VHH binders against DNA replication and repair protein RecF (recF). Designs and how they scored, part 7

Target 1, 363 residues: DNA replication and repair protein RecF (recF), of Pseudoalteromonas atlantica (q15zz5)
Amino acid sequence: MKLDSVQIRNLRNLQHVTFKPSHGVNFILGINGSGKSSILEAIHYLGFGRSFRTSKHKNVIQNEQESFTVFCECLEDSTTQRLGLSRSINDTVSVSINGIKGNKVSDLVSLLPVQIFTPQSSDILLGAPKLRRKYIDWCLFHVEHSFLTCSNAYSRLLKHNNALCRKQQVGYANPQRVYWTDLLAQYGSELTEFRNAMMTRLIPLITSNLAQFLPEFCVEISYYRGWEKGLELNEALTKSADRDYKNGYISVGPHKADVRFKISGKPAQEVLSRGQLRMLVAALQLATTQCLMSYTQKTCIFLLDDVGAELDAAKREVFIDRLLESNTQLFVTAIEEHQLEFIDKYQNKKMFHVEHGQVREES

## First folded at step 21 (VHH; from y5 with S103T T106V)

Design z3
Fold by ESMFold2, last read:
Structure z3 (fold): chain B 363 residues (1-363), chain A 121 residues (1-121)
Amino acid sequence: as target 1 above (363 residues)
Amino acid sequence: EVQLVESGGGLVQPGRSLTLSCAASGFTFNEYDYSWYRQAPGKQRELVAFIYGGSTLYADSVKGRFTISRDNAKNSIYLQMNSLRPEDTALYYCAAETIDWFTGEVSTDYWGQGTQVTVSS
């Protein structure tokens, strides 16, 4: 669903902001410190239940305030949804869906698929495998109804099995350890099946997007499931058991999975420039947007933070065009108007100017 | 103040049943998943049962005998304990847990003080 209106209270320098975005593309212009990224952070909170800028939730609450609130109205099949999230200084989160409180964050975020492209988005390629697993899992969360239940079961079982390894490391063997490990394998195998299927769908889309964004490269994309080929997961866990008990953690399984990008046999991050890495990330995020539309008919809300720092002018236009073709509501921040000179070609657009935490629609 | 208060423990004979209750207050009940843990004398605290999104997981030693449930309207979690054995003797704890939908990080945010279950002939 697409945002019809947004209200933000007490978030960073945004004391009280209300605006009505276009269902197409929304350009947000302002200097650093004006509040433009904070507007994206508010929308991101609705789609993730967390900030993209900090893990320290108190830093998001405006000084001297006890909480921030983000509220929106969305259109879904001719009915208006009213969604809200509040986070307090004592770290409590409150979710409201159509006036009903007491919802899980996952209930809210499942209604609003949000993606973000920031100066730090190259970390998906340069960072640890966890970031690449999150890339796959975001898509699975929104596309596959039963994914979250499986993923949560695996996460809980992994924590439990790691604790058993640590206890055995210091002499406290649990007689049920094989049982817990077999359960871990059961859910780990199911999780891996979800991820294999998703990668099969994503790789062709990524490859097609790369033909447009990085035509001079042939990027080889592969998925490492997190354990030895030819073994079932329970067999791999049995094989690693003595090592895992000695080390105090489970060393094989889908929590060790990765997506690998190679060019001529070398890791792509060792070959591509920083600008080229950003184009690879753009291709990845366009692919998940395309996948979401193709399999669920859901709309995606896409946030492009500081587009001038991340993409060349021609590449910005191509990326935005492709996102809009995928039924995406787009929010783009920029510092200077010259970074947005291609904007006149878009019919369904709005321009917002941000100064001192205040928002003005240009029209 | 945030509280999880367990009740329903006691001394029972082997083969009998008990129902443990855990009443939650001071926080939004529906935002959490819940677990029962136990700690027997001389042993480590161990997971007994976990309830998440309407699904359940059980320790092997209690599967088929124990049932975890929750009642969102009453802000309460239950552990139905059937066919009790002396090995089930332990201090039983209720816990409120979260699993981040995006990162998968599991945290145990609140613990109860425990209720003693003693199974003895």
Scores: ipSAE 0.747, ipTM 0.912, lowest interface PAE 1.1, mean pLDDT 89
Fold by ESMFold2, last read:
Structure z3 (fold): chain B 363 residues (1-363), chain A 121 residues (1-121)
Amino acid sequence: as target 1 above (363 residues)
Amino acid sequence: EVQLVESGGGLVQPGRSLTLSCAASGFTFNEYDYSWYRQAPGKQRELVAFIYGGSTLYADSVKGRFTISRDNAKNSIYLQMNSLRPEDTALYYCAAETIDWFTGEVSTDYWGQGTQVTVSS
């Protein structure tokens, strides 16, 4: 669904902000510290239940306030949907869907696919494998209705099996260990099948996008499933069991998976410049947007933070054009008006000015 | 105040059945997934069953004999225990859990005080 209105209360310097975005592209202009990234952070909370800037929800709450709230209205099938999320000082979350509270975060975020491109988005490539796993899993969550159930089962079983490893580490052996490990293997194998299928869909899209963004390179894209090739997962878990018990955690499985990007056999992040890494990230995020549209027809909300710093002018325009072709509602922040000189071509657009935590639509 | 209150325990003969209930209050029931644990005298607490997203998982020792269920209208979780054995004798605990949709982090947020089940001739 696309946002028709957004209301933000007590989030960083945004005390009370209400605005009605375009279903197309929304440009948010303001100097650093004005609150423009906090607008994106609010929308990000609706799509993730968490901030892209901090893991600590308390840091997002305006000083001396007990909570922040983000609320939106969306039109779907001629009915208005009303969605809200709040986070409190005591680190609790409250989700409201059409006036009914007590929903899971997953219920809310499944309705609003959100993606973000920030100065830190190169961390998908430079950071730990978990960021690359989240890249795949975000797409799976929105595309495959059975994915969340499988992923949750694996996560719960992994926690249980890690606890059994820690108990074994201090001398307690659970007689049901093999049963629990075999169950972990069953769900881990299913999770891996989801990810393999998704990578099969994504790789052609990423490759096609790279021809536009990095034509100089042939990027090899592969999925490492998290354990030794040629073994079933239960065999790999059995093989690693003594080591896992000594270390106190399960060391093989889809929680150890990675997406690998190589150029001539070397990790792409060791070959590409920072600017080239940003082009690779743009290609990746365009691919998940394309996949979402192609397989579900769902509307994606895409947040592009500090557009002038991340992509050169030509690449910015191409990226935005390709996102809009994929039924995307776009929110773009910029510091200076000249960074947005390319926007005159867009018909369905709005401009917002942010100053001192206040938002004004340009008329 | 958050409460998980177990009931339905007692003394029962081997081969018989019991239904445990866990009544939840002080928090939003539908936001959580639920599990049953048990702790026999002198033993560590062990997992018995999970219910999450409409799906269930069971410990091998109880699979086929125990059934976990939930009733959202009554804010309650149940454990139907059939074909009880002396080894099922334990203090049974209900727990409320969350799994982060994006990170996969699993947290056990609330515990009940437990209800005793004793299986003996």
Scores: ipSAE 0.737, ipTM 0.906, lowest interface PAE 1.2, mean pLDDT 89
Fold by ESMFold2, look of step 21:
Structure z3 (fold): chain B 363 residues (1-363), chain A 121 residues (1-121)
Amino acid sequence: as target 1 above (363 residues)
Amino acid sequence: EVQLVESGGGLVQPGRSLTLSCAASGFTFNEYDYSWYRQAPGKQRELVAFIYGGSTLYADSVKGRFTISRDNAKNSIYLQMNSLRPEDTALYYCAAETIDWFTGEVSTDYWGQGTQVTVSS
């Protein structure tokens, strides 16, 4: 679904903002501190149930307010959908879908695939493996309807198995521990099958995109499943059991998986400049957008925060063009008008100006 | 006021059945997943059953004998306990849990006070 209308209340410096974006590309111009990233944060909340700027949800609520609210209207087929999310100072989350409250966050976010490219997006490559697992899993969540059920089962079983390890560490053995470990292996193997299949689909797309964004490099992409090659997961869990009981946690499995990017045998982050790392991330995110379109026909909402700082001029236009070809609704922030000189070629576009938390559509 | 209130416990003979109920109030019932736990005297609290969406997971010791279910219209969770054995004797707790869709983080947000089940001849 593409956004027809967005309403934001009490989110950071945005007291009350309403605007009607283009289904194509939306350019949001404003100086730092005006509220342009907060507009993206509001849309991101609809697609993730969380901020991309802070893990402290109370910090997103405007000072002295009890809650923030983000509401949108969007079109699916010929039916208008009305979606909303509110977060209160008391940490309650309220999700509304077509006027009906009491929905899970996952129900809302499954309707609105959102991706974001920010100054911090290189953290996917520079940070911990969990960020790269989330990259794969975001795509699986939106493409494979049975993924969430499997992932949830694995997560719950992992928590339980870790607790069993901690209890055994202090002398409290559970007579059912083999049963719980076998069940963990069952769901862990299924989760790994989902991820292997997704990587098989993503690697060609990433490689094609890298030919356009980083043609001077040959990036080797591999998936580490989280345990020793040649073993079934149950065998690996059995082999690690004594260590896991001593340490108090399960040390092997898909929760230890990673995606590895290498250039001439070295980690890509040791070879690429910061600007080149941003191009690699752009290639990754374009690939998941392409995958979403190819397998589901779903519209991706793509947020480009601070386009002038993140992409050089030559790559900026190519990235936007490729996203639009993938049935994407774009929201692009910029500080200075010269960063947007290329926009005249886009027919389906709107310009918005942001000053002191107020939004104005340009003629 | 957030509450999970268990009921339906009691003293029963081996081989009999018992249904535990857990009534939820003070929060949005449909946003959570639910578990039953039990703690026998002198033992650690253990997971009995977990219901998430339309799926369930059971401890091996109760699989095939116990059934967890939920009724969204009544904001209630149930544990149907058939073919009860003396080793099922425990204080039974209901819990409300969440699994973050994006991070996979699992948290137990609310606990009930428990209802006693005693299986003896």
Scores: ipSAE 0.796, ipTM 0.927, lowest interface PAE 0.9, mean pLDDT 89

Design z3
Fold by ESMFold2, fold request of step 25:
Structure z3 (fold): chain B 363 residues (1-363), chain A 121 residues (1-121)
Amino acid sequence: as target 1 above (363 residues)
Amino acid sequence: EVQLVESGGGLVQPGRSLTLSCAASGFTFNEYDYSWYRQAPGKQRELVAFIYGGSTLYADSVKGRFTISRDNAKNSIYLQMNSLRPEDTALYYCAAETIDWFTGEVSTDYWGQGTQVTVSS
């Protein structure tokens, strides 16, 4: 669903901010330090339960305050959905859905699919494999009803199996170790089936988008499942058992999976410039947006931070156009008005000016 | 004050049944997943059962005999233990856990003090 109103309290320099975004594209203009990225961070909290800038929630709370709150209203037909999230200095979370508290973060975020593109978004390609796993898993979370249950079971079993490895490392063997490892293999195989199916859906979309964004390159996309080809996962876990017990952790499985991007046999990050890597990320995120629309018809909220620094003008316009075609509500930040020269073509838009933590709609 | 309080332990004969309860207070019950652990004398604490997102998961030694459940209205977790065996003798703990939807990080946030179950003739 799309945001009709947003209220932000005590988040960084945003003491009390209320605004009513367009369902189309929302342009947010302001100088560095004005609060532009904090507005995106607030919306990101509604879609993830966490910040894109810090893992420490207390660093997001305005000085001298005990908590921050982000609240939104989504008006669907004649029905108003009221959604809220707060984080406190003691790191507790509170989720409210239509006035009812005690909801899980996953209940809230499933209602508001959010994606973000920032100056650091090339980290999905340059960073650790977990970032690429989260790329796939974000899409699975919103598209496949049973994915979260499987993923949670695997995570819990992995923690348990790692603990068994550590105990055996110091001489405390559990007589049920094979049972627990077989159960890990069962859920790990199911998780891998979800991810394989999702990659089959995503690769054609990514490839199509790359024809627009990086036409000069042929990017080869592959999925490494996290263990040796030709083995069932339980066989791989058995083969690695002695090493895992010695080291104190499970070394094979879908928690070791990766998505690999190659150009002429070389990792794409060795070939592409920083600007070209950002184009590849844009193609990836457009693909998940397209996948979400195609398989669920859900609305995506897309946050595009610092548009003028990250994409050249032509590619920027194409990216925004393609996102809007996918029933996306966009929030785009920029520093200078000339970075937004292309906006006159958009009919369904609003412009907001941000200074000193205050937001005003241009009319 | 945050509490998980187990009850229902005791001495029982092999083959009999026992129901453990764990009452939660001082935190929002519905935001957590729950598990039962046990620790027999001289042994490591082990996972017995886990309830998450409407699904359950059991140790091999108890599967088919034990049932974990939760009652959100009473802020309580239960462990129905049927066909008890002497090797089920242990101190039983309940725990409140979270799994982050995005990162998959698993945290055990609260532990109970335990309730003793002794299976002997």
Scores: ipSAE 0.749, ipTM 0.906, lowest interface PAE 1.1, mean pLDDT 89
Fold by OpenDDE, fold request of step 25:
Parts: C-alpha cells; sequence; structure tokens
Structure z3 (fold): chain B 363 residues (1-363), chain A 121 residues (1-121)
C-alpha cells in the first residue's frame, strides 16, 4: 500500500501535522531539530508499532500530552484503507483499521511494509546476530503468512525449554521434557526452513545489487542455521543437552542463526570502509523491497533519514533510483537543498519543508 | 491497575469437567498472548497451555482433555478441563505474555494469584 495522507498529533515537536505524500519520492527538508526525523518516526510507528529512535513510547509523546496519534489513508488496488495508531503515557496502545478499534498492532504492521535506512542501519553488520535474523524475519513476516505463527510458537517454546533447563530436579529423560524438546525441534526446523527459503531468494538479489553498489568486491553470503551441519535439530538438541542444562539455556537452534558476509575469507565489516559498509547495507535493504514486490506484489514504504550524512552524492542517487525502480514509496530527509541537486529528474515527487514542527508542501 | 483474576476452581470427582476463567484488566488485552500454568503440591510450576494468535499448544499430560480459549470482548481467557484426573490437582495460574514480532523475544508481564483445582474421589 501507498500512503495518500498522513496525520500526526502530539508526536515530539509535531503537534498537528497533515500532509499528502507523493506515491513516488517525497523529499523532506529541514534544519536539525525541525521535526523531519519525527515525521519518519510517525510513519515508522505505522509500519512497526514502535519508534526507530527509542524504546520508550513516553519519550515520543509531546511534552504535557497524554498520547500521540498517527493516522493515514492508504491506497491499494483502488481501495482506500484508514489506519491509525495511538500510544499513551500509560503504555496503552490503540489501533484502528477502517474505523474499527481493538485491532492488534501486528494486524496494522502486516498491512504496511516499512523499511528505514539510518546511521544505525550499519549495525546489521556490526552488531549482534539478532539483527541479521531480524533482517530475514522482516521479509518472512510480510511474504509468508504462516511465518508469524511458527516464529511465535518457537519463541514461546524456547522460553519454556530454557526454564526447564534451569530446573535441575527433573532429569532430561523426563517424558515431559522430552515432549517439549521435541516440539521445540519441530517448530525450530520449520522456522529454519522458512529462513532457508527466504535466504535463497534474497542472496541473488543482494549479489545483483552489490554488483552495482560495490563492484570492486566479491561478497560471500552464507547462512548459519544455528546448529551443526549434518544434524537434525532434535539430534543437535540431544547432543547439547548436558551442556544446556548445566548452563541453564538452549544453546542450539534458529535463535542462534546468523547471516555472514565475507570478502576474501574475512568478515566484510573488517574489510570495508564505513561508506562501503553503508552500501552493503543499502544492497541488503534494497533486496528486501525487491523480494517483497516480486513475491507479494506489495509496495514497500522506504524511509531514508539524513541522506546527505549517510551516503555520498553519487551513491545516494543510485540508491534512490533503485528503490524507486522497485516501486517503493520513498521518504527522504535532508538538511540542505544542495544535498538534493539530482531531484529534478524525478517526475513523481513532492518537496516538503519542515520548520518548528510544521510541514509545508512546496508548490 | 493491572489485574489478572482466576476463577472457577473447586473440588471435583475424577472424570468430571471444570472451566477456569481469567479476567484481565488495566492493560490492552488484545496485545497479549496468554498461558495457563499449574503447581501441584511438592512439585514445580509447569506450563499447561498457551494461546497465541488463534493457535494453541498444550502439555502432553493435558493434550486432548484441556482447551484454552480467549474472548477479547470480555478480556478473558478460559481453560476447559475435561476428564479430570487426581494428578490434575494443582493451583492454576493465568499469565499474560508479549512477543516482539520481529525478534521473537517473549516476556511474561503479568500473573494471576491462582485458583485451586482439586480432583478427588
Amino acid sequence: as target 1 above (363 residues)
Amino acid sequence: EVQLVESGGGLVQPGRSLTLSCAASGFTFNEYDYSWYRQAPGKQRELVAFIYGGSTLYADSVKGRFTISRDNAKNSIYLQMNSLRPEDTALYYCAAETIDWFTGEVSTDYWGQGTQVTVSS
């Protein structure tokens, strides 16, 4: 779906903002502190149910206000959908879909695929394996309808099995323990199959993107599923059982999975410069939008925050072009006009100016 | 104030049925998943059943006999217990859990005080 209109209330310095974005690319210009990132944050709430800037919703609510609200009208296949999300100081959430309240955040999120590129996006390569799992799982969430159920089951079973590992009074041979471990293996295997299939789809796209974004490098991409090759998950769990019970947690399974990027046998993050690393991340995120489009025919909303700081002029233009080719609705923030000198070539575009929490569309 | 209040427990004969209820208040009910736990005398607390996004999982010991369900309109979860056995005697707890849809992190945020179920001839 593409956003036709967005309304924001009481979000940081945005007291009351309404705008109608282009279905193509939207440039948001403003000085530091003007509220441009807050606009992206509002859209991010629609796509994720949370901020990309903070884990505390109360910090996003405007001072002296009880709640913030983000509302949008979206268009898909000539049908308009009305979507709304509100967060309160008391940590309650309200989701509205087509005028009906009481919906889950997950229901809202499932309707609006959103991606964001920020300075922190490089953490997917620099940070913990969890971030790379999240990368895969985002695609699965939007592409595979049964993924959420499987993933949810596994996560719950993992929590339960971890708890069992900490209970030393019940031996491993206890029928109940065996039962729960078997279930963990079952859902874990299914989850891994989903991830394997998704990686099979993503790797060619990533590789293709890298040929353009980083032609000087050959990046090897591999998926580690979280346990020893040649073993079924149940076998791996059995093999590690003594250790796991000693340590108090399950040490093998899809919760230990990782995606590895190597150049000439070395981790990519050790070889690439900061700028090159960003291009690798760009290639990854572009691949997700391509994957989404190819398999679901859905469009992705893509948020690019502070493009001038993240990418050089040539690279940012190429990235934007490629995103638009994948039929994304793009929002790009910048602090200076000279950072956007190439924008004249885009026919389907809008320019917005943000000042003191107010948004003005350029005529 | 957040509350989970269990009810429906009591003394029953083997083979009989009982329905437990858990009423939730003070938080967004629909944003949570829910579980039933039980603790028998001298034993550790064990997971009985959980419900997540319309799906359910059960302990092997209760599979086919117990059914967990939820009613969002009433902010309540239920545990239908059929063919009760003496070994089902325990204090039963309901719990509210959240999950991150992308990371898979699960957190149990709230617990009830429990309701006693006693199965005896």
Scores: ipSAE 0.859, ipTM 0.954, lowest interface PAE 0.7, mean pLDDT 94
Fold by OpenDDE, last read:
Structure z3 (fold): chain B 363 residues (1-363), chain A 121 residues (1-121)
Amino acid sequence: as target 1 above (363 residues)
Amino acid sequence: EVQLVESGGGLVQPGRSLTLSCAASGFTFNEYDYSWYRQAPGKQRELVAFIYGGSTLYADSVKGRFTISRDNAKNSIYLQMNSLRPEDTALYYCAAETIDWFTGEVSTDYWGQGTQVTVSS
């Protein structure tokens, strides 16, 4: 779906903002602190139910207000969807879908695939394997309908099995423990199959994107599923049982999965410069939008925050072009107009100016 | 104030049925998943059942006998316990759990005080 209209209330310095974005590319121009990132943050809430800037919702609520609200009208196949999310200072959340309240955040986010490119996005390469799992799981969440159920089951079972590992009253061969471990293995295997399939789809797209974004490098992409090759998950769990119960946690399974990026046999993050890493991340995120379009016909909302700081001019342009080719609705923030000198070539675009929390569409 | 209040416990004979209820307040009920735990005397707390979305999982010991359900309109979860056995005797706890839909991380955020179930002839 694409956003037709967005309303923001009491979100940081945005008291009351309403705008109608282009279904193509939307440029948001303003000085530091004007509220550009807050606009993206509002959209991010619709796509994720949370901020990309803070883990505390209360910090996103405008001062002296009890809650913020983000509302949008979306269009898909000539059908308008009305979506709303509100967060309160008391840490409650309200989701409205087509006038019906009481929906889960996950129900909302399932309707709006959103991606964001920020300076922190490089952490997918520099940070813990969890971030790379998230990368895969975002795609699965939006592409595979049964993924969430499977993933949730596994996560819960993992938590429970970890708890069992910490209990010393009975051995791991206890029938009840065996039962829970077996369930963990079943759901874990299913989850892994989802991820394998998704990676099979993503790798060619990523590779293709890298040919343009980083042509000077050959990046090898591999998926580590989280346990020993040649073993079924139940076998791996059995093999590691003594260690796991000693340590108090399950050490094998899809929660230990990772995506590896190598150049000439070395981790890509050790070879690539900061700028080059950003291009790798760009290639990864572009691939997700391509994958989404290919398999679901859904359009991705893509947020580029402070693009001038993240990419050089040539790379900014190519990234934006490629995103638009994948039929994304794009929001791009910038501090200065010179950072967006190439924007005249886009026909389906809007320019917004942000000043002191006010948004004005350029006529 | 966040509260989970269990009810419905009591003394019953083997083979009988009992329905436990857990009433939640002070938080967004539908944003959580829920579990029933129990702790028998001298034993550690064990998971009995959990409900996540429209799916349920049960301990092997209660599978086929117990049913966990939720009513969002009433901010309540239930545990229907059929064919009760003496070994089902325990303090039963309701728990509210959050799961990050994106990361899959699960956290038990809230616990009830528990309701006593005693199965005895």
Scores: ipSAE 0.853, ipTM 0.952, lowest interface PAE 0.7, mean pLDDT 93

